# VHH binders against p49116, part 160

Target 1, 238 residues: p49116
Amino acid sequence: EGPLLSDTHVTFKLTMPSPMPEYLNVHYICESASRLLFLSMHWARSIPAFQALGQDCNTSLVRACWNELFTLGLAQCAQVMSLSTILAAIVNHLQNSIQEDKLSGDRIKQVMEHIWKLQEFCNSMAKLDIDGYEYAYLKAIVLFSPDHPGLTSTSQIEKFQEKAQMELQDYVQKTYSEDTYRLARILVRLPALRLMSSNITEELFFTGLIGNVSIDSIIPYILKMETAEYNGQITGAS

## First folded at step 12 (VHH)

Design i10 (framework vhh_7n9e_1)
Fold by ESMFold2-Fast, scan of step 12:
Structure i10 (fold): chain B 238 residues (1-238), chain A 119 residues (1-119)
Amino acid sequence: as target 1 above (238 residues)
Amino acid sequence: DVQLVESGGGLVQAGGSLRLSCAASGFTFYSYGMYWGRQAPGKGREWVSGISWSSGYILYASSVKGRFTISRDNAKNTLYLQMNNLKPEDTALYYCATHYTGDYPSDYWGQGTQVTVSS
């Protein structure tokens, strides 16, 4: 049939809360992260191939990969978010927490290692100058992962992943014909996403707004939201 | 619908310069890498140059490296090719392209712009 994704799926525009405070606070960071999460879920939900798999499969796929999608979104939207400034604020808060004996030194180390891995990932993507088409297809490759436990329709999921890989390959080879290794450099970045802890992502970006509710538990509700509700979340409209 | 409109071709003497432009519409231009291709009389299609969305990654075919400069203006949805020190072998029909349709050159994108370099 037609291509896996359309121009609508390649367009990924994050609208930040305004105004940006002079000094970052938990509310601003969590609202920014929540907007990116909602944008990412809406993006996945809008893909015809994704819809064709059915609600139960959709929920299982997103619950398994939301952290990978969110991290790709952080890298793609790093400039819009001023991500480096947000990460610096989080680091400063963590240093204050250890001085106040609010967090163990071992936990601080785990969180700092996560932040360094995230920075390394974002820097790698920036160095490669990954575009919107490439990000959309990397997200599709991650979304249509057939190897998560408990999945049904794994054959169809694998076909969609292969279609994403083929379309990304064709694009990269045609756009950057002189560089036969660009695609390999891009694809080898993906395994790092699975080494990043979803629990630590929740602590860094969602602690102020989600509270004790896990992202896993809210995903089914987000995926069932109407388009107007998604748009309300991602545009900041009343 | 995607539309790419090339302009700036013409006749020029060897050693001369031309600047090609490509006006893009119907898609989110800033989200895509873009490239220039050409087809010389009696030759196959040749990829000339490619540019990433932010201009942070740029490549050239060995035949044009050092003489041609690709650039883009995302605010104007326009792709450029500055061609310096032109040679008779650069004579070709020049097409701008993106992978949006998956084709190169696509009947969808029109006729390109003719560059003729006299010796």
Scores: ipSAE 0.773, ipTM 0.884, lowest interface PAE 0.8, mean pLDDT 86

Design i11 (framework vhh_7n9e_1)
Fold by ESMFold2-Fast, scan of step 12:
Structure i11 (fold): chain B 238 residues (1-238), chain A 119 residues (1-119)
Amino acid sequence: as target 1 above (238 residues)
Amino acid sequence: DVQLVESGGGLVQAGGSLRLSCAASGFTFRSYGMYWGRQAPGKGREWVSGISWSSGYILYASSVKGRFTISRDNAKNTLYLQMNNLKPEDTALYYCATHYTGDYPSDYWGQGTQVTVSS
């Protein structure tokens, strides 16, 4: 009928914690990442097609794809987050761990490899000059993924993913008419998101979380929050 | 409501110049790529030039490359087309557009601004 996403879904405005500390710490990084995660969950929750799938399906989809949504959000908000500064601080911390001769040599290699993949992804998106419309539809494509194990309503999810792909295609073909390969260059970036470990993302960005709480465990609760609660967590979002 | 208002057209002799403007409202202009198109009488719509949100990515139709320059001012929600060394074959109604209008599927453009180039 109407478009999958409205103009309100194209707007994606992250407001960072203020003031930025002189030296980055785990708490500042975690708060920044949490704001992006909450913005991403609120964005997904606001899509009528997503709401139509029902609570159980919504929870399953977001649990399966939160790392992909978060990574797209990091790329889209890299400048406002000063992501390069955050990653440099994380690398410095890891280098100090190496100097302490930890038995986690293999783990450090895995984490550094993840950081490299993240940097390459964000750099490639920046070079393509991906706009807000394109980011919104890339997020919709990963959100409405019908191929995750255990999903119900897979035919409806597939229909929404196809609609996202068609709307993105139409936009790119009309806006960037002389670049016949732009859409292909954008879409071939998406498989890299699935090669990035959600466990390593949690370690890098969410080490400030208290207790035994994992992102997977809090997702159902974030999705059930009232709009006022989302707005309290996410300044300047819509 | 999405609104695009073009201005700056007129009658000019071959070899002349015009600067077109497009004032945008009703959507998040800074988040969308924009383009200029044109339509001559009895012909279909022709894409002229496109620009990404940041101005970091710009494309031109081969027929206008080197003569036209597209630009934007996101603070003013305005798109521009600087047209130099105009030719009679550039005579057309010029319009600005983005894909998303709140009506699917459609391109949105205003009433356009007429450019007439005499020989």
Scores: ipSAE 0.664, ipTM 0.871, lowest interface PAE 1.3, mean pLDDT 86

Design i12 (framework vhh_7n9e_1)
Fold by ESMFold2-Fast, scan of step 12:
Structure i12 (fold): chain B 238 residues (1-238), chain A 119 residues (1-119)
Amino acid sequence: as target 1 above (238 residues)
Amino acid sequence: DVQLVESGGGLVQAGGSLRLSCAASGFTFDDYGMYWGRQAPGKGREWVSGISWSYGYILYASSVKGRFTISRDNAKNTLYLQMNNLKPEDTALYYCATSYTGDYPSDYWGQGTQVTVSS
């Protein structure tokens, strides 16, 4: 009956692989993205409301929205990651694939459009100067989405999403009281997250990690990880 | 409504140059990526080059890299394609496109401008 998120859920600290290589490579990009993915999954699993929905519902929700959570995480951690440098390296690798005729014209267009949509999203969030509290509640709004096909407990999920929306509204109105339309400007950015293909995100950021499996296939494993094992993944110990 | 109007095509000898222009209207040009495509007689549509709206990411098809240069002038809402060292194989209808969401398809194409390269 208290707030949906606590102060611990507002804190979102990405630890980058070290040392940073002189030239970015697929391994560094995949390791960085994997750490962000694991951090995002751990963030979700720590929410009491999320835990209350049960394991099967938790797995279904995260499978449906991991790309949206990941993209919000990219925007939030853009400076820590040097995201612009990572995207430039991805574009360089894409150009090499084009030179070797490894990709069809339709696939090149899909990948370019994905990169442009991601650039636009991250830039819009940066221009709005979205703070940590706002990011936490935007992530909660996308996590507790009742409109994905095949979900059970949709009424409870909807109630948690409405609670997230109300708490975000209260925060923004109190903190940015002089900017009457800030909340509206923030919320209209969210639909763009669903325009980005999870398949293309996997190809750009995770191919070196997952090989021939999908992120959807590893989600149950990540959500079941013990704290010590999870800490090893996000710190890069081992 | 989104409108894209290509110009600058024509007949040119192999080894020659042409500069294509695409005048855009009906949307905030500065906020969208742009690209050039072409369709040769009897062939499907081929992607040629693309340019992002913000970070300056530019990509070229292998067949044109080093010979073509894509650029944009946001103040004039215009996309350009500078074509150098043209080959007979470059003969095609050239069209510009943008990715736009709303009441339009995510992919919108202009009418095109014909480029013919004689040997």
Scores: ipSAE 0.006, ipTM 0.385, lowest interface PAE 10.1, mean pLDDT 82

Design i13 (framework vhh_7n9e_1)
Fold by ESMFold2-Fast, scan of step 12:
Structure i13 (fold): chain B 238 residues (1-238), chain A 119 residues (1-119)
Amino acid sequence: as target 1 above (238 residues)
Amino acid sequence: DVQLVESGGGLVQAGGSLRLSCAASGFTFDDYGMYWGRQAPGKGREWVSGISWSSYYILYASSVKGRFTISRDNAKNTLYLQMNNLKPEDTALYYCATGYTGDYPSDYWGQGTQVTVSS
């Protein structure tokens, strides 16, 4: 059939909240992260192969992989977000939480290790100079993962994942023909995404360290959004 | 101390409109996402709509999309729910709470305001 992704799916433009605050705070971080999550889910929803799997399968896939998609989005948009500065601000908020809230030393260590893993992942992607086409296909490989518990239509999902892998290989071989090992260097980065806890990502970016948002519960709503609703969310317009 | 006080409920005919308000005090209102929930007679609690601190991130339950509009005024520490084209099945106690979706326990929540829609 035709390609899994079109040029439309390569375009991934995050619009940051304006104006920029004098100093970073949990509100700005949460709003920035929410915009990236909405952009990521709208991206997935626009893929014809994804639509073909049906609503129930779409919801299950995104619930299983949203953290991996979000992390890839953080890496791809790291410069426009000034992600290193956001992570530093999160660390400052964590220090404040030690003084104001009840947090165990073990929990603090767990959260700090998560921040470190996220930073290392984003740095590794930056060093590889991953382009927009490569990010699009890596997100597709992650989205069409047949190995999450509870999924149905796993054979069809696997076929779409294989198609994503084949199209990524074709792109890399044609575009970076002199770098024989580039594809292998890119693909070996993907397992690190599964080492990052979705619960910790949720606490750091969506609710702060003491928040109440459940990403799992909002996924069905976001996936059912009308285009006008979606445009309102990503631009911050009501 | 922390308080969330809902108002604006009442009896209305099907097809009518009501505007609910939730007045917040005792905490930094603009540090929290807020939501409206409801509990119909003899039924469990249902999440209706959530809004982020800045109003940039807004979600609606499928049952109220296109009919209800959530908004907030951070300068007045007030959350609103504009309800249009009301149906008998919208009859419920409406309450406000901190958070977006209500799946996690809220830090703070109100006692509610009764909305009754007659056919």
Scores: ipSAE 0.000, ipTM 0.222, lowest interface PAE 13.2, mean pLDDT 82

Design i14 (framework vhh_7n9e_1)
Fold by ESMFold2-Fast, scan of step 12:
Formats: sequence, structure tokens, C-alpha cells
Structure i14 (fold): chain B 238 residues (1-238), chain A 119 residues (1-119)
Amino acid sequence: as target 1 above (238 residues)
Amino acid sequence: DVQLVESGGGLVQAGGSLRLSCAASGFTFDDYGMYWGRQAPGKGREWVSGISWSSGWILYASSVKGRFTISRDNAKNTLYLQMNNLKPEDTALYYCATHYTGDYPSDYWGQGTQVTVSS
């Protein structure tokens, strides 16, 4: 059978809302994050192996790993998003919440620690100079995770994850042949993704999206969207 | 016992520079992210800048970006804030504080060092 991913799955182009406001607000941050989320889900849906698992399994997989996919997307698109500027705006908002006594010190600390961890992750990926092919395969490895509770077809999911790992190894060994330890350096970054709270990610990036609706609630809707609707969300065209 | 001691504040003219230091003791300094905050008379605390335990991540409030530089020396257990092109609105008591990055979290604010910028 052919490769798990084609060249079309390596392409990952995020188009930011324009113009960027003078002062960042919840609407701009949410729109930017939503575009990345839609792009990530459209990417997953376009994979033939993913489609072969069926709708119920697809929904379960994405519900389990959307935060990992989103975080990898933040790292991949950090420069395009001006992620450091967005995080600075979020920190200033949290600082105002301290002054107004709106949030507990424990909650603010938890959120700040999440921001620190996110930035450290993105910086580590940037320093490794992870390329588009490497990002595509890392996203495939986290997408085809067989160990999430409630999954069916776990043997098939494991097969696809192993295929992703094999193809990443082949790519790295061919492309970076002089760097014997590159693959190990890349793979040891992945466990950190599972330690990041999806609830904190929702609060930081998605509070303006659909009121009180969770990401888990909108995932089935996003996965059923037509290609034209994804392109409209990504490019801002209506 | 956790202790943070700020120093380096003073009176400076607009456009001038100051370098603040924060000496940390009583905890493993290189396990913690650190930040600078400030409080002007009659106002609440304002976050100024933060730095991760590794110096790999640094963040600034929009009001100070391009003028202030945060840094740390983990071997000396010291946090720094280099303040350039100071403005009268920078007049405040400046504090350093810990952020949790290890298994035993702790939040602690220092007593502060006064910065006064004349017009």
C-alpha cells in the first residue's frame, strides 16, 4: 500500500485575520485559534487512513487528541500567529484579573504555568528547526494514538501509528543523515503534549467562539463540514 | 524560608536608565520562573515582565516592550530588570515574584524597590 501521508498532507498554511488590531482582544485571539483548529481538523479528515476508520472512530480520536494537534499547530505556526504577542496579551488580561480580584491566585498560577510550558514547547521545536514533513508525521503519531479510553478499532489505529513512526524514521534518516540522534530529540518532545490541560487551552484561546459550548461539543460539527466551509474559515472568505 | 530582596531603585530623569536586581534565597531558584511587577500609588499591581526557569521564554507588558530587558543568572540566584528610556508613568514600587515550575509550588512577592522618574 502507499505511504500514510502524501505531499498534500505536508502543506499546512494558516491565514491570519487582517488587519491585526492595535490592542489584541478576545475576538482576534479566538478567531486566530479557531482558524488553526479548523485547519488542523481539515488536515486530519483529509488523511485516507483516518477516513477508513469511520465517522464514530474519527470523532473519538479527534476528541481525545485535539489539544495535542492544536499545540503542535501553535508550534508550527508560531511565527505566522505572532504567538508571543498573543501570549503577552493573555498575561496582561490575567494581571488585570488579579487587580480586580476576579480569579483565585491558584487559578492564575495554573494558567501562567500552562503559558510557560506552551512557550517552552514552541521554543524547543523552533530550536530543533522541525520541518513540514516532520510536523506532519508528528501530528499523525498523536492522531493515531490507540491508547485513549473508549476507542474501537485499536489494532488498526496502532497499525497507522506504527506506519507514521516508520515513515518519520525513514524521512529523518534520509534527509538528516549526518545527525544520528535527531529522531530521538524530536520524539522525546511528544510526551509533554499530554501533560497540557485541554481545559486551560479552551479558556485561553476559545472563550469567544460559541459562548458556553466546549470544543468536544463542536468537533463532530467541524468534522462534517464541507471543504469549501473549511477554506472559508481559514481564509476569512464568506 | 523563601526570601526575595529587590534593589537598584532610585530617582532618575525621564529618558534615563536603571538596573534592578532581585536576590533569591530559600528555594531552588533555577526550578522557578520569575517575574517583575510594579505598583504605583493608589493603583493596583501591574505585571511588567516574566522569564522562564531556563530563560528560553521571555514576555513583556506592552507598556514596557522595547524599553525593558529581563534576565537571570541562575548561578547567582539573581533576577534582573534593565530599564531604558524611562518615562514618568514608570514611577512605581517594583517587586519580583516566583512562578511555579517544579513539584513544590510557591508564590512569593518581595518587599519591592522604589523607582521614581522625574519629568
Scores: ipSAE 0.000, ipTM 0.140, lowest interface PAE 16.4, mean pLDDT 80

Design i15 (framework vhh_7n9e_1)
Fold by ESMFold2-Fast, scan of step 12:
Structure i15 (fold): chain B 238 residues (1-238), chain A 119 residues (1-119)
Amino acid sequence: as target 1 above (238 residues)
Amino acid sequence: DVQLVESGGGLVQAGGSLRLSCAASGFTFDDYGMYWGRQAPGKGREWVSGISWSYGFILYASSVKGRFTISRDNAKNTLYLQMNNLKPEDTALYYCATHYTGDYPSDYWGQGTQVTVSS
């Protein structure tokens, strides 16, 4: 039948908190990251194929892949976020934690490795000049992953992932016809997303929001939010 | 074949300085984050300092902050550690290392260079 994604799914516009503080703090970083997370979940909910899988399956899929969707969103929105400035502020907060002897050497290494992997990923996507259509399909491939434990509609999920891959191939072949290997270069970047720790992402970007509550615990509630409430979160309205 | 070769270690008196170098070959140096670690006799490996391949993010262990400076020269494929105000507790084998960045298969590290700080 019709395509998995429509032109409306290509639009992905992050609204940053305003005003920007003179010095970046954990609350500004957390609010910016939260807006991107909510935008990503709202994007997923707008896909008819996703809706067709049902609430329980939707929750399981997003719980499994939110870190991958979030990281793709960071890469896509790196310029509007001034991601390099945010990462520098995160590193400064990490250095303060080191000075207070709050972190073991192994933990410092893990966090630094995560930041470097994130930088590498975002830079590789920038070098490839990934467009909005490509980001939409990469997010769909990640979202419709049939290989997560506990899924009940795995055959249908796999069908949607394959459909996303085929539609991405068709788009890239038609739009970048002179670059025969572009699709391969894009797809080999995806496995790196699963190597990035969701726990470290939570520590770096969601300090102040999470406290004693994980992103995993929040996901079912975000997915049940009314459209007006989603819009309030992504624009900063009450 | 990937190779990391450390140099610049030696014997120095407390309060002295040393500059360590790590010459990298066999991979695209610019694509890798780098760090310095150390291992004192009879102890496990300790992380000392790290520098990212992009944005230039630098972090230091609390024990060396303000005394050591990490830097890199991508044109020379070389990582440096400037060590000032050395203490006897800095005595260790110092090694440089990479981490996996997504495009390449594994962490690499060198054999190390010995730093001995006498009282």
Scores: ipSAE 0.006, ipTM 0.316, lowest interface PAE 11.5, mean pLDDT 82

Design i16 (framework vhh_7n9e_1)
Fold by ESMFold2-Fast, scan of step 12:
Structure i16 (fold): chain B 238 residues (1-238), chain A 119 residues (1-119)
Amino acid sequence: as target 1 above (238 residues)
Amino acid sequence: DVQLVESGGGLVQAGGSLRLSCAASGFTFDDYGMYWGRQAPGKGREWVSGISWSSGYIVYASSVKGRFTISRDNAKNTLYLQMNNLKPEDTALYYCATHYTGDYPSDYWGQGTQVTVSS
């Protein structure tokens, strides 16, 4: 009937906490990551196709894919976030907090491997020069994934994913007509998102969350927030 | 209200150069890739070149590669096409496009900028 995403869904602007501290700390990193997460969830809930699936399905989809959406957001907002500087600070903070223990050494290795995977993903997206339209549709493709366990309405989800794939294809084919392989180069980047651990993402970016709450547990509450509350979270104003 | 306004066309001799401009408004210019197309009298529409949002990815049609250079200035919301070593075969109406304006009616003739190359 109409396009899956409107022009307003292409715009994705992250407002960083201000002022930036002299030294990056867990609280600043957590606030920055939380703003990106809230912006990503606000983006998803504003999509008419997403709303049409109903609240229970919406919650299940976002719980399954929040790490993929967040990672795409990190790549898209890497420059405004100074992501390389944040990753360096995370490494420094974690290393300083881990003293001795064979188990702690194994954990550091897992965390470093995750950071290298994240850097590789962001570099690949930068090399392809992915634009706002392409990011919006990549986010839609991962959001409307029909293959997560426990989902209802999987046929409708699959149709929305197919619609996202077709609209992305149309855009890429029109914009870069003679580069018949650009779409394939973009889409082949997506499987890497599912190999990244949501538990490690949570540890790296959300360690500062008060009350030891998991991202999975807060998703239903974020999705039900009023627009003004979303705006407060993404701008740091309440 | 999305608007693209092409300019810079004209009459030029074979071997000459022209610089086309496309002024964009009504959308966030740097969120989108842009492209140039052309239509010669009695021929179908031909894609000429495309450029990504940051200019990090650029593609040319084989017929213009090495002679034309696409560029953009996001601060000015403007797309450019530098055309060098022009040939009579480059004679066409040149138009710029994005996903908002990439679909032209089959009889679209009122927009664009005319380039005529004499031999």
Scores: ipSAE 0.737, ipTM 0.864, lowest interface PAE 1.0, mean pLDDT 85

Design i17 (framework vhh_7n9e_1)
Fold by ESMFold2-Fast, scan of step 12:
Structure i17 (fold): chain B 238 residues (1-238), chain A 119 residues (1-119)
Amino acid sequence: as target 1 above (238 residues)
Amino acid sequence: DVQLVESGGGLVQAGGSLRLSCAASGFTFDDYGMYWGRQAPGKGREWVSSISWSSGYILYASSVKGRFTISRDNAKNTLYLQMNNLKPEDTALYYCATHYTGDYPSDYWGQGTQVTVSS
């Protein structure tokens, strides 16, 4: 049995809308975030192990973990996105909403706490200098999480998660030999992803979506479209 | 086709210096940490130094700490090892290496470049 991920899955390159506007707006932020979300969905869909779980299980997994995948993507692509600039613009907009009495104090506190948690996560990943291989396997670990409610095929999902953990360990131990604590420092960062609210992520990054559609509702459509394209190639009709 | 091509080895007197280069191709170089290993005659492989993708995290074996400097140029897909104050016990075939998922098994080692340090 080959590795869980190929070199194609390690490569994760975000193409930003160009050029960045002089003043950031909700449409630019939403377009940038949507590109990252689509890239993350395309990444997950292309994994043979993910395909092997079947469409219903695939949809359930991504609906359960899209926020974790998205947050890892924000950390990985922070430089190309100028994420610090985007977050500053969001904070500025939020402060203006406070001044105009458009949001409750409790809601503003929740949103600010989310932004601080996100900044802390991204800073910790940057401090560890996480590489593309490590990010790919961290994404695989969160994707193949067997502990979300309502999942089927949990034994197979757990097997794929264990394979991801094993391959990450092999990589870290070989590449950063003598640093026996690096893997533990990386893995201890993952629980923080579960503390990030998907509803607040939607509010911050996806406010510009037409029709106020939720990410949860759009996921099945994205996965179905990519499945149809992939199946066409696999059947040899092309 | 992953390729790692080492160069820069040679014969040098104790106390001398050499700079090794490793030209990488066939994979996305800046997505992977890189490392240098060596194998002395009649001995097993020894890890020498590692560098993360952005050069933000670097490690050295105790035996070379303070004498060797690892660096990389992602624009040129090249890994370097600057070796100063070389000792006879540094005599070995030096390999650059990466662990990538393009092939199975995943790890790849170059053909190596010979470093010989005379006393």
Scores: ipSAE 0.727, ipTM 0.884, lowest interface PAE 1.2, mean pLDDT 86

Design i18 (framework vhh_7n9e_1)
Fold by ESMFold2-Fast, scan of step 12:
Structure i18 (fold): chain B 238 residues (1-238), chain A 119 residues (1-119)
Amino acid sequence: as target 1 above (238 residues)
Amino acid sequence: DVQLVESGGGLVQAGGSLRLSCAASGFTFSSYGMYWGRQAPGKGREWVSGISWSYTYILYASSVKGRFTISRDNAKNTLYLQMNNLKPEDTALYYCATHYTGDYPSDYWGQGTQVTVSS
C-alpha cells in the first residue's frame, strides 16, 4: 500500500482576495476565511484514504475537526493572509461592537481569550518553522481522529491516523536528522487545537457567511460541491 | 531576531515597590500577547502575569494579584510590571516572554532582571 499523502496533498496554495483594502472590513475577512475553509475541505476530499471511508464518515469527520483544520490552515497561511493584520482588524471591529453595546461582557472576554490562544498557536508554529510536508501530515493526523463522539469506522480511521503519524515521523527523522527532538516539539502543539472554540471561530471569521447557521450545518453542502465549484471558491471566481 | 531585554530590577525592602520594563524588538509587538515569569534560586519557572496584544485580557497569578500590575505601550514596544507591597518570597529573576500557551510557557524568554526583596 502506498503513502497516505502524495506530493499533490503537500501543496496548499491560498489565493487571497485582491487587493487587500487599506482598511480591513468584515467582508474581506469573511471572504479570506471562506477561501481557506473551502481550500481545506477540497484538500481533505482529495485524499484517497478519506474517500475510501465513504460519504457519511467523511461528513462526520470534517464536522468534528473543521475548526482544527481551519486553525492549522491559518497558521500555515499566516504570511499570505497577513494574519496579524486581520486579527488586529477583528479586534478593532470587536471594540466598535463593545462601544455599540452589541456584545455581553462575558462574550467579549471569551472572544479575546480565543484571539490570544489563536495568536499563541500561530506564533508557536512560526517559531518551529513548520514546513509544508509537516503541515500536510499534521492536518492528516487531525482529520483522521478516531476519538470524536458518534463516529463509525473508528478502527479504519485510527489506522489512517497511525499511518499519518508514522509517515510524519519518517519525514522528520530523514529531513531534520540533526534535531532529535523536533517531532516531539511539533506534536505537543496539537492538543491546543482542541481548546479552540468552533463557535468563537465562527463569530470571528464567518459572521458574514453564515449569519445564524453553524459551519457544522453547512459542511455537508460544501463537501458535495464539484471540483470546479471548490476551485471557484478558493480563487474567488465562482 | 526576536529580542527581549528586561530592566528595572534591584534590591528593595519588604513592602517596597519596583517597576520592571521589557524592551521588545524583532517582531510586531502590537500583534502578540506578552507575559512575565520568574525563577527563584534552585526552583522552576513560575508564571506571574499576562496581557493580550489588545490590552483587554489581563491575568495574574494568585500569589501576586492585587500587588502587581502588568501594562504595555505598543507605540514603544515595551512591556511593564509594576510591583507593589513586595515580599521576600518575590525574590527571583524576572523574565518577559511571548507565545504563552496557558501552563506551557514559550521558549522566547529574555535574559531576565534580578529582583531581591530583603526582610
Scores: ipSAE 0.000, ipTM 0.113, lowest interface PAE 16.6, mean pLDDT 80

Design i19 (framework vhh_7n9e_1)
Fold by ESMFold2-Fast, scan of step 12:
Structure i19 (fold): chain B 238 residues (1-238), chain A 119 residues (1-119)
Amino acid sequence: as target 1 above (238 residues)
Amino acid sequence: DVQLVESGGGLVQAGGSLRLSCAASGFTFDDYGMYWGRQAPGKGREWVSGISWSSGYILYASSVKGRFTISRDNAKNTLYLQMNNLKPEDTALYYCATGYSDEYPSDYWGQGTQVTVSS
C-alpha cells in the first residue's frame, strides 16, 4: 500500500487578506481565520483515505476535530498570520473588558486561559522546529481519531491513524537518527489540543462569521463545496 | 518524483576538507527535514547528520561532530555538508536523503558522491 499522504498533502500555504490594515480589526482577524479554516478542511478532503470513509463519516470526523486542526494550523502558519500580533490585540481588548465588565469575570478568565494555552502550544511547536511533513502527519493523527463519540467505521479510522503514526515515526527516525526521543516529544504535545475549547476559539477568531451560527453547523457545507467556490473562499474572491 | 543529486566528492589527504552539495527537485524542499548518510564498501548505511526545515534543529553523529557542518539553502533547494579535518575512516559514498517517500516503507536518497581520504 502507498503512503497515507503525498507531497501535495504536506504543502500547506495560507494566503492572507491583502493589504494588512494599519490597525488590526475584527474583520481582518475573522477573514484570516476563515481562510485558515477553509484551507484546513480542503486539506482534509483531498486525502484519499479520508474520502474512502464516505461522506457521513468524513463530516463526523471534521466536526469532531476541526478545533484541533485549526490550532495546528495556527501554530504552522503563526509567522504568515503574525499570530503574536493578533493575540496581543485580543489580550489588550480583554484587559479593557476586565476593567469595564466585572460581571463576566469567569468568562474572561476562561478566555485568557485559552490564549495562554494556545501561546504555550505554538511556542512548544516552534521550539521543536516542526516541519511541514511533521505537521501534515500530526493533522492526520488528529483527523483519524477513532475515539470521538458517535463514529462508525472506527476500526478503519484507527488503521489510518496507526498508518499515520508509523509513517511519522519512519520519517523522524530516518531524518533525526541521533535523537531517539524526538517523536515522543512531538506526540506528547497532541493531548493539549483536546483541552482547547472550540467555543472559545469561535469567540476569538470567528466573531461575526455567519452571524451566531456555529462552525460545527457549517462544516458539512464547506466539505461539499465545488473546487472553484472553495478556491474563491481561500483567496477571498467570493 | 523526488530527485536528489550529490556532488563535491573526490580524493583528499587526511586533514583536508571537502564541501558536498545536494540539489533537490520533485518535492517542496523547505517542508522537509534532510539528512546526509554514508556507506563504506561492504558496510551498511551510516547516518551522518540531519537538519530541520528552518535549520533551527541540527544533529551530528558522534564520529563527525566538531568536524562536519550541515547547512541548507531553501531558496536554491540545496543541502550542503562541509567536511573538515577529514580522516581515512571518513572514506565512503556520501548520499543526501529525506524521510519522505511515495513508496512506504522506503526513503529517497541520491546516487551518492564518493569521498576518499588517503593517509
Scores: ipSAE 0.780, ipTM 0.908, lowest interface PAE 0.9, mean pLDDT 86

